# VHH binders against FAS-associated factor 2 (Faf2), part 2

Target 1, 346 residues: FAS-associated factor 2 (Faf2), of Rattus norvegicus (Rat) (q5bk32)
Amino acid sequence: MLPFRFTYYTILDIFRFALRFIRPDPRSRVTDPVGDIVSFMHSFEEKYGRAHPVFYQGTYSQALSDAKRELRFLLVYLHGDDHQDSDEFCRNALCAPEVISLINSRMLFWACSTNKPEGYRVSQALRENTYPFLAMIMLKDRRMTVVGRLEGLIQPDDLINQLTFIMDANQTYLVSERLEREERNQTQVLRQQQDEAYLASLRADQEKERKKREERERKRRKEEEVQQQKLAEERRRQNLQEEKERKLECLPPEPSPDDPDSVKIIFKLPNDSRVERRFHFSQSLTVIHDFLFSLKESPEKFQIEANFPRRVLPCVPSEEWPNPPTLQEAGLSHTEVLFVQDLTDE

## First folded at step 7 (VHH; from p35 with F50A)

Design u3
Fold by ESMFold2, look of step 7:
Structure u3 (fold): chain B 346 residues (1-346), chain A 123 residues (1-123)
Amino acid sequence: as target 1 above (346 residues)
Amino acid sequence: QWQLVESGGGLVQAGGSLRLSCTASGFIFSDYAMGWYRQTAGNEREWVAAITSGGSTTYADSVKGRFTISRDNAKNTVYLQMNSLKPEDTAVYYCAADEEVYTDLGEYIFDYWGQGTPVTVSS
């Protein structure tokens, strides 16, 4: 069934190779097929005038393709430059106004000289017996088929009659193919419309689901963040309470009021309460900080100030005081009032 | 309404391989012969390979044995497997479709064409 369809390319390739060893006809090499057609058109206008049928400006294969695609008749004219009847045919038949009107309205018109490579190629395919030569070609039974041949000199009236006869005899094949193409086209358009509607609906549904998923994930991440923040705050509070208890346990005992090296300190807390405790002059200022930190009512961060003169006591190790001084070294008297300043928000 | 879309082109070194694909829509793919053509600057499109609706294949002599055309009617796709690539294979490759209508020249006359995919083969 299909081996016949492909043997032409294989046979042509073998034939082309074999012709390499034989002197080729110069016309058999088609190197500028569009140029061949354009040159014929210019030569025609120079010899016969500009009143002529509209020439198809393209290769023979392009003309066949356009005729197939558009479901039109293709009229092919092969010009025999040296034939005695060619000039009369061109001047009196092709250039006749009624012939021009018929050709321009009903068909594509391709013309070339058989002395040009493109024209010779077509001549080998159409195998004309004499000139002038015309062939009518159309799509028939899935082939671009020659449905009429006209050879020899012909008068304009007879040319019109014969071209019209060929077209009228074959028009039903073109009508049938047009109807079949329209049926296939409508079926494909309907399926494409149905597919497009389905895909649009699917994309809309997918976008709705994607937005729902994104919102659920955002809510879940926010809830997890809040929960972790809550747990972290509870752990921080627990750690603080444990540290306060640890510091309370480690405090040195309060000196007796009768101890000559005793320092009585009254602390004024930020909540306006007062706390009183005795310390020993030999103790580091760190014991003051540890005492205040152990109190439930003390701020989480604070500093300790003395008045007269006003100063911040170095009760924790710092760059200025890597080893905090003793109460005596800090110049505290036997009775002292110290102020606790809340630093929690600083 | 109809469409042929080529893909798979690119740069490849000589001796390498490349697989071109062409997906069809807007006609009954299984009823059509499919083909590949290629074109260099200033030249007409050169036929490369064809595959009939029934699956029979043909190749230009310049690519025979190196290129393989195949089709998948379920996917409306024709493929060109290009092996042992040469610098001479550098071209824009076009996919084409034909109602399996022969002419008096014995050539396929393709009336549906893709936009082309460039292939470059470097030494």
Scores: ipSAE 0.014, ipTM 0.455, lowest interface PAE 6.6, mean pLDDT 81
Fold by OpenDDE, look of step 7:
Structure u3 (fold): chain B 346 residues (1-346), chain A 123 residues (1-123)
Amino acid sequence: as target 1 above (346 residues)
Amino acid sequence: QWQLVESGGGLVQAGGSLRLSCTASGFIFSDYAMGWYRQTAGNEREWVAAITSGGSTTYADSVKGRFTISRDNAKNTVYLQMNSLKPEDTAVYYCAADEEVYTDLGEYIFDYWGQGTPVTVSS
């Protein structure tokens, strides 16, 4: 019976191949891979019952991905709907309690009919010769690799033995992959830590430099301020001196003691010194102010006070007195004692 | 922690171009293959392009000749230059990283994914 079946399937395959050139196989377009898987699951349960290995609920690619990620074996079953041995295999072998237990405990299980587009796609990749078809896939050398193929009708005990053999033969590779993955992870963690440490150090250095720069700038600014203040003060002093000299130069000549219109004024300065000078009654109080101002010992700001009666003499133009009165108008006598009050600190 | 952050998505007219970027962190970028996937509403994620750590590139047939994947290891960034965009290219594009595990289907299995960036191509 074997030759006839082989011939039949070969002819069918050739015919299908030929038809592919004439009419594209509708299975060639996978539009709903998940739907294909789900559909197969339902059909399987309808035919063979619910006691079966846990079907991976996802596409073949997803199954591969999870197998890779978890470093697990993936058992792939391709169901040939039209093959005579498919029903027997599913009923007697695949759904055997011991087989179910083995598959569920040690591997992922993905299955699909080759009549479904998703199953057909996988069939094209795995290139099964006959049914039932089983492939064991695992991560090996950075490739999801078929490490075992089981084709044709197989009894439950033999299935268990063969699957176990395949797994045992390849267990060392899985262990090695796990170790490699762990090493890579460790290396990555270390590198990340190093990078973080470096960045932290760099930031710290930058911050330190920034602070230093700021401090230098602050110091420079302070120094500049001090220098500017010194210069300003010097300028102020110079200006004051120049103004005093100017006032002195502009002073009217001192009247003669014999001048009947002369006023002798004794100025009592804040430092208890006294200065005497004669003025003319017709002169403005500004003149006596200018005189005092021109003295080196005089305050920068001062007012002149008379004691009898006590009053401040309006010697400087103000809003009230735009033109200061003359000595005569101010009521000064031929001899006067005036007090100079220092207003510099006011 | 592994992180992939996509950027560059947006609205573009048919025939236009867009460049997506994905910045990776938390792993040694240069040791991994990078790729792009896209997903439309109601559909599964489909592979678009991949670039190995060595710089070898592969593309889905649907985008071949139009899209270019590239990487800058110094910046931990992978790029997808999309040219001649079509309305059919409208999707959320996801960046992915892989340990360069190859399958019999000729695809890489990507382990890490970004949050995605939306691309809308108007007619």
Scores: ipSAE 0.224, ipTM 0.686, lowest interface PAE 1.5, mean pLDDT 87

## First folded at step 8 (VHH; from u1 with I28E F110M)

Design v6
Fold by OpenDDE, look of step 9:
Structure v6 (fold): chain B 346 residues (1-346), chain A 123 residues (1-123)
Amino acid sequence: as target 1 above (346 residues)
Amino acid sequence: QWQLVESGGGLVQAGGSLRLSCTASGFEFSDYAMGWYRQTAGNEREWVAFITSGGSTTYADSVKGRFTISRDNAKNTVYLQMNSLKPEDTAVYYCAADYEEITDLGEYLMDYWGQGTPVTVSS
């Protein structure tokens, strides 16, 4: 019966191969790769039991990705459902406790039937010659590479030996890849740090310059304010002086000492100085105010007081006295001492 | 953190041209192979073009002679010049980076992916 089976399978394979040229293989369209894997797993467990290597729960691409990312070996098993040696291999070798232990501890394990679209796809990529088919894949020289192929029926001990040999032979490459990744990571981190430091420095410099500019502007403004104040004060002083001069120019001539209608007034200034001048009785108190105002020694604001009786003389026009009284009307005598009070600070 | 940012997508008439750009940051661009992929609604992402770190280019058969991939390492940018666009080229185009220069093993093997830029070619 053995020759017949062999011939049958061979013919079937040839026929399938020929059909591939005529009709696209329906397995060529992968619609649910995860479903294919899950389906295979279930079928496998139904047939061979639950004691098996841990199947990678994902697509072939995902398995490759994880193997790449984690720098792990990926063992790929392609199951030939119609091949005579598949059952024996699965029962005796793949599900052997020692094999299970080795696979689970040292590699990722991805498996699928070639009758499933996902398995078929992988089969097209790996191009197995016979079954059972195992391929060991790892990242080598920046490429996911098949580093070992085991094809055909193999005994458990031999399987262990072969897998171990493949892994040992390629262990140095994994180590090198790890080192390279670490170096890259370190370089990246360093660059990032440098960039951040540079940006921080730049910001700090910009901020420093901004502050300097602000300080300069502040100083300039203060200086301008001081200058303006000085100018304003100077103008005020000039105006005051001009006003004093104007008052002086407008003063009536001083009466003669022999003039019977004249009043001699002695002004006591706040600085204890005395100033004497004569006025006519007929003159307004504004005249004596103007006289005092015109003096350099006189305060800017002042009032004139008489002591007998003590009173402030209404020398400046007010709402109550729009026309200040004359010296006569104010009750001044021929000789008077008047006191000038400084009101500048009031 | 690494980043790939695609730009240049949009609406174009059949027979027209479009240039996609992808700017990379957060990794040493010059050491990576760069690729363009495209995806249509309901379909798997397909490889379009690839350029190695050394500057070697490969193209999918569907875009050969029409598309040109190039890179500027000084700008950390990869480009896809698309000429003679067809309605069949309508897709979201994705930029990808891969240190190991893997092109045809699927999207899961790529190290970095952009967010994609849509290209619509009207008839």
Scores: ipSAE 0.166, ipTM 0.652, lowest interface PAE 2.4, mean pLDDT 87
Fold by ESMFold2, look of step 9:
Structure v6 (fold): chain B 346 residues (1-346), chain A 123 residues (1-123)
Amino acid sequence: as target 1 above (346 residues)
Amino acid sequence: QWQLVESGGGLVQAGGSLRLSCTASGFEFSDYAMGWYRQTAGNEREWVAFITSGGSTTYADSVKGRFTISRDNAKNTVYLQMNSLKPEDTAVYYCAADYEEITDLGEYLMDYWGQGTPVTVSS
């Protein structure tokens, strides 16, 4: 038991000792920077009263940013909490009405104790040596720059003279920067306008190309339609010609004129032409249709009529006549005149 | 309108390298200081590197010796060469620009910011 307890406490003690070496200095870690500034403000009013320059209420980074943005001087005051000269400076100089008026009218005033983390950080950044410490910061040569430093006790008349001298010596740089910012802003607006004009021109060019493509597509579609119609008509014409040739090849031979079963038929075509051919009484009326269809001059669709009595001969299979009759069964005489009626447009 | 467009981010193994690029438009790049910042989830954006318009460079202590910032004014581009990458370097990296340059005061007050490019360093 005793060895375990001894070892346990010894290990904990070693661990606690090691942790001290990895902990950062408390002032190096800023955890509530605005609180540090407010703390100084309250301490100042408690010790010296409410007659003082207006304190910037924000972090050092915020004060720098505002001074840069507004092209104003920034006066930074670093206070030593237990330093006799800091106490005298606050009572004698910062509470003087003429000092208050100068600071309030011409600069931002940021103040903090170097005993607080934010003040300590700023002390390191500004390389403070002694108290009271004042630094005048402004935008110069494109960077926030310390343009004046006042270290050690200073009387209010000397403070006014020194701050005024620093500001007068540097005011021209602020005026120059104001002019340069205006010029840069005008240039940036012009570039934005030029970029907008370019994009609008690009959009117009793209619309022109789209319209051209649509026009070419419409023309191509029209041309394809015409070509397809041409090909369809050519194919239809070829099919018709092939069918006419097949019918011609399948016709039975024309009977001799002295054949007792021969029928001489005179066809009157729609174009007033006349065609004559002999058929056999035993042949189907389909032979008549096939003969007429094989003629190059015949209509694509037609019907065959006899007169006396007027009737349409059933020369093709139909619902009424599935098997067309023979010439004899249809009552044709040895000599007949038949009329061909054009049905092509029906 | 001004733009800062980052590229070159991605996934890389620890010990590896990446080169980030940021291309600027809409302002006179050669007049501007450029910086790189990074941000991990739930934390404040931290400064990484800064290069003045004249080419002077400054680095955060966490990246000194491993990262190099450079610029090419002819291409309006700033680069961040990241070598010997660690898992702790995993963040979204932002390009930033400012006409005014602040060094020696510990603050870089940037006017323009990019959208960011993610960098993931895996073990």
Scores: ipSAE 0.259, ipTM 0.642, lowest interface PAE 3.3, mean pLDDT 84
Fold by OpenDDE, look of step 11:
Structure v6 (fold): chain B 346 residues (1-346), chain A 123 residues (1-123)
Amino acid sequence: as target 1 above (346 residues)
Amino acid sequence: QWQLVESGGGLVQAGGSLRLSCTASGFEFSDYAMGWYRQTAGNEREWVAFITSGGSTTYADSVKGRFTISRDNAKNTVYLQMNSLKPEDTAVYYCAADYEEITDLGEYLMDYWGQGTPVTVSS
């Protein structure tokens, strides 16, 4: 009966091969890899019971990822549904308590039927020759690598021995990978810290420069303001002087002491100085104001006051006196003492 | 923190060309293999091209001869030159980095992923 089975399987394989040329294998399209794994798990439990190694619940790629990340061995089982040795292997070897214990303790376990698209995909990658098929995968030299392959029916004790041998032979590589990973991580952390420190320093420097700039600008503005004020004051003084000069130039000539129509006025200035000048009775009080204004010793703002009677002379046009009175109209005598009051601070 | 930022995606006519860029930060770029993946709505992410730290390139059969992956370590950038684009190339393209050099079954093995850049090829 052995030759018939062999021939049958060979013919079937040939037919499958031939069919691949005619119709793309529907298993070539993986649409629900997780579903495939779950389906297989259920089928497995239905057939062989629940006492089995813990199935990785995810895609082959996910299993690889976790094995990589955790630096663990990944045992991959590809189940040949139609192969004569699959049932015996699953019942006697894979589900043996000692095997379960070994697998669960030391490796991840991923399994799928090759009749499922996900399993088929993996079979295309691993290229198994016969069933049952087991591959041990680990991270080695920066690559996920198959480090052991077990093909064909195997007894529980032999399975344990083979798996243990594979793991022991490759344990040093795992240690190496762990060290490398740690070194890489440390380097990365250091770099990050350096970068952060640099950025912090840069920000600090920028802030310092900003503050300096602001301070400089503030000082500059203050200086400019002071200068402008000085210039304004100088202009004011110049204008005042020009006005005084103009007033002086416009003054009527001083009457002769022999002029009967003249008034001698003695002005007492706020600084206790005295100035005297003659004016005509017919002249406006504005003339005496202009005279005083033209003097260098005169305040910027002043009023002229007579003492007998005490009164302020209306020398400047006002609402009340749009035309200042003449000296005569103001009641001045031939000789008068007038007091100049400084109003500059008022 | 590490970052991958894709750019260069957009709308292109069939037969046209597009160049994607991915700039990396936060890790030693020169030590990592870089890859491009693409994903369409409702489908799984598929790898498109890989370039190892040493500069060796691998392409998916669907893009072989049309796409070129390259890298500039000085700029921490990986590129995907896409020529002769087809409507079937419409997808979100993702940049990925992996310290380990796994290309054949390594979609989930990548250490870092970008956010993706959309590419639309109109007929």
Scores: ipSAE 0.284, ipTM 0.713, lowest interface PAE 1.9, mean pLDDT 87
Fold by ESMFold2, look of step 11:
Structure v6 (fold): chain B 346 residues (1-346), chain A 123 residues (1-123)
Amino acid sequence: as target 1 above (346 residues)
Amino acid sequence: QWQLVESGGGLVQAGGSLRLSCTASGFEFSDYAMGWYRQTAGNEREWVAFITSGGSTTYADSVKGRFTISRDNAKNTVYLQMNSLKPEDTAVYYCAADYEEITDLGEYLMDYWGQGTPVTVSS
């Protein structure tokens, strides 16, 4: 617990305020507090005329709150309807032009009859002894505090003197509170500016890290893609080599040179190298394609041309040639020169 | 400039518990008194609990022994631990702050208010 004397007083005040709700009085139920104020205003004007101080139109708590926020004096008038001096005070003191001018220029003015629920609630808080009753309230030492009480009939000149005395004696507290609020406000603005600068710096750092993370991940994905492309190309080459070996393994044997149905074919490859092999006239042209495909030096995709007449030999099944013809059906001679054209798509 | 943000509200069964929190920004929290209030539709706002800048606490009779107000100045947060909840505790709960303490007149004059967090206690 701090050695702050006001902390103990605030606890007691909270307890006292809460205790009021144990003792229900018909006036303690506030149903239309602003209506109570407006009702008093109208009653005042009916009885005393329209020349009067400006009444605060709101609840007592609202008037206290406004006085606190604006650092103004709050003058509270409690009207005793049954008191013999109430009419004289209202007519001769409150309605005096100099009193009206003072109240209107220097303070908030809240007034209510103690016969109304809102006025009764304030009466319980202020605990007046007699009427007419005035209390001057202001912010002092971090609390809204009664700094002057005026009870009983008072003439307008004396009222002006007493109100002026109370305000002059307490004006330095309001100046001090105003300065302290300015200091707190400046500190809060600076703290907010520091927090905004910190958040902006944090957002900038987060954006920098996000961009660095994105670039590192983009680079990693690109490296992985390149690696996968290399592995896929290696796998493709390996599969091609295995296919070439499989075709070589399945080739029919080369006929003897003295076989009357033997066809000697000299292949001119795209690199101008020559390869020759004997085939049998009864064999399908597909054996020619399979033989050439089995060679290491052959293109991956190629076509085979005969010269004179110039034609592409149908060595691979297609829609046009679902069953390629035999060498005999294709019209090949016992010795042929065929040209291999590279069709690998670049 | 100022901000008070409540959280922790929701639906809870009678006899249950909730902890409300209110986080403050834009001022030196440790210098301010804090309070919790509640309001049902069509009714005036009701004081629930109060904690001074020095840590002294006070409660409304309707919640005494069931609710606990506390503060964590390092986190700029005030809490309301609500135990043994009743259907009558159903309301929107508001956090409030003020540099000035309670008036010597027994009035609660809170300058700053949060947006509120709803609490519903079902039978």
Scores: ipSAE 0.234, ipTM 0.669, lowest interface PAE 4.1, mean pLDDT 83

Design v6
Fold by ESMFold2, look of step 10:
Structure v6 (fold): chain B 346 residues (1-346), chain A 123 residues (1-123)
Amino acid sequence: as target 1 above (346 residues)
Amino acid sequence: QWQLVESGGGLVQAGGSLRLSCTASGFEFSDYAMGWYRQTAGNEREWVAFITSGGSTTYADSVKGRFTISRDNAKNTVYLQMNSLKPEDTAVYYCAADYEEITDLGEYLMDYWGQGTPVTVSS
C-alpha cells in the first residue's frame, strides 16, 4: 500500500481557496515597475555573473519610448524562472562575449522575469508561447511593431545569426523613417521661420503706425495752441479798443485858448508823432493819462515824462503816488512838451 | 513651439454633458493622431479615447457609448463629447498628440501633452 498524505481544509481554508478564483493574479497589479526591472538585473548578476548585455534600466514603456524616439531596435527578453531551459540560455547564450557585443552595439535590451508584475504585464502584451523568449521591436510603418520572435533554447552562434538576420531585414525601414523625420522637421523649421518673419514685420508696422499717430497728435496740438493764442490776442485787442473809446467819451472838454487857466501840452509819442491838447490847471494828471490812452496810436502801457528837468509825471495811481496831483500841483506851465514812453514790453 | 491647449472643463451634474476642446499649434495637425486621457488624484493617467490622423476612433471600455472623440482639421482642434456623465468621470482631462498611430503592444505612446482641464461631476 502506497502511503498518501491527505490534508483536509477547515472551513476557513476552503474560503481562502475559493477567494483565489475571485481575486486576479497578483502579477496584474503593477506597483513598482522599475523595481521589478532592477530586481531582475540583480538576480541575473547573482546567478550568472556580471558579464552580460547592458540592461535597460527603466520600464517597458520607457524602453519602447526610447526605441521609438531614437529609431533603434529594442530586444525584449522575458525570463521564465521555472522553465528548465532558462539557466542554460542565460549562462551560455546571453553571457557569451559575442552575444554581449552584438546586443550592446546594435540595440536596447530590456529584460524582466514574468514572475514580476512588470514582466507579467509585458507577457500579456507579447503573448509568448514558451521560454526563453525574445522579441525584437522597432518603429515600422508609423507603428512600434514586433519584427522578430525567438522562442525556445538557442545556442549563442544561432542567436547572433537570427538577431542579425532580423535586424538586416528591417534596417531599411529605420533608415527611411529617419529621412522622413528629417524632412518633416525641415518643413516645421521653415514654417516657424515664416511665422517669425511675419511677426517681426507686424511689429515693425505697429511701431511705424505708433510713430505716425504721435506725430499727427503733436501737430494737431501745436495747431490748436496757435489758433487759441490768435483768438485770445484778437479778443484782447477788442477789449482794449472798447476801453479807449470809453475813456474818450468821458474826457472833459478842451478849454478855450483864451482861458487863463488853460495849459497847452504838446505830447511827443513813441512813434515820433505830436499831439496837442489844452487842459485846465485844476484837472488831475489822470486826465492826461486818459487822453493819451484814448488815442488810437498810444501804447497799451506808457509813462509820461517831462525833460526840463527829466521826471516821470504821476498820471496814474501807484504805490508812490496814491492820488495823482492836479496840473497846477505838478508845476506845469501854460505851455509844456511831454514825452510818452512805451512800457508795453516791460 | 508646439502647444496643446484644452478647454471646456468645469462642474456638471451627474447625467449631464460637457464638450472638451483641444487646439493644437506648432505642427501639422492633420498628420497627427490625437487622444484624450484622464487622471484622478493618486492614480496614473487613464487612456480615454483615440482618433487617428485618418479619423478612425477607439475608446476605453469605461466610456464607450457615452463619449465621442472627433476632430476638425481646419481648426486644428480635437473634441471629446462627454454624455451621461458619472461621478467616477471626475478627473483632470489631458489632450495628447503623436505622429505614430496606436499600437497593439499594450502601450499608447504619445509624444505631446496638454496641461489638462479639470472636470467635476457632482450628484
Scores: ipSAE 0.261, ipTM 0.678, lowest interface PAE 4.0, mean pLDDT 84
Fold by OpenDDE, look of step 8:
Structure v6 (fold): chain B 346 residues (1-346), chain A 123 residues (1-123)
Amino acid sequence: as target 1 above (346 residues)
Amino acid sequence: QWQLVESGGGLVQAGGSLRLSCTASGFEFSDYAMGWYRQTAGNEREWVAFITSGGSTTYADSVKGRFTISRDNAKNTVYLQMNSLKPEDTAVYYCAADYEEITDLGEYLMDYWGQGTPVTVSS
């Protein structure tokens, strides 16, 4: 009966293969990979009991990811539902206590039926020839790699031996990968630190330059202010001088000492100097103000005071005296001593 | 901290072209393989293109002949030139980096992921 079964299965497989060319295999569309895994687990437990290796609870991709991340072996089991040896394998080998212990302690275990879309997809990737099918996968040389394949019915002891052999043969690669990861991590940390240090340095330099620029600008502004002040002062002095000259040029001629209508005025300046000049009684007090103003030794701002009686002479137009009075109107005598008070600092 | 930043997504007409860029920071870019993935609403993320650290490229069948992945290590950037775009190419495109040169084992194996850039191809 053995040859007939073999032939039957082979023919069926060939037929299925041929049909794949005609109709897309419904298993080719994976719509719920997690559901496929869960479904298989339930089916497995129903058939073979709950004493089995711990099934990875996730997709094949997730299992690979975790195996990669954790640098662990991943044992992949593809279950052939229709294959004659599948039941025996599951009952006698896969669910053997020693096998369970080995698998659970040293590797991740992912399993699915090839009749499920997820299992079928994995089957297409791993390209099993017969069942039961086991593949050991690990990270090697920067690639998730199948490092061992077990195909066909196998006894528990032999399974243990084969799995152990595969793991032992590849243990050095896992160690190397761990070291490499550590080195990479260290390098990355160092690089990050360097980058941070560089950025900090750059910021510090920028700040220093900014401060220097600000200082230079501050100095420049101060210098400009000083220059402007000097220029303004010079202009003020020039204007003042021009005004003095103008006043001087506009002064009426000095009356003769013999002029009965003349007033001799002695001006006492703040610097104790005396200046004497004659004016006409008919002249405005503005004239005596202009005279004093035109003198080089006169203050910039001043008032003229008479002592008898003491009074400030209204020599400049004001609200009270829009037209300053004449010397006569101001009550000046033929000879007067007037005091010039400096108001420049007021 | 590592970062992948995608750019270049947008709206394009069918038959048009688009170039996506992904700039990497926080890791040694030249040592990593880079990949592009895309995802549509309600679907799983699918692999589009991959370029190894050595410059070897692989493409999904759906984009083969139309898309080109390239990298510039000096700029820490990977590119996806997309030509002859189809409405079916509408998706959010994600950049990914992996130190291990894995091309077809799914999104879960990638070390780093970008936030994605949307591409819309109008009919």
Scores: ipSAE 0.184, ipTM 0.652, lowest interface PAE 2.7, mean pLDDT 86

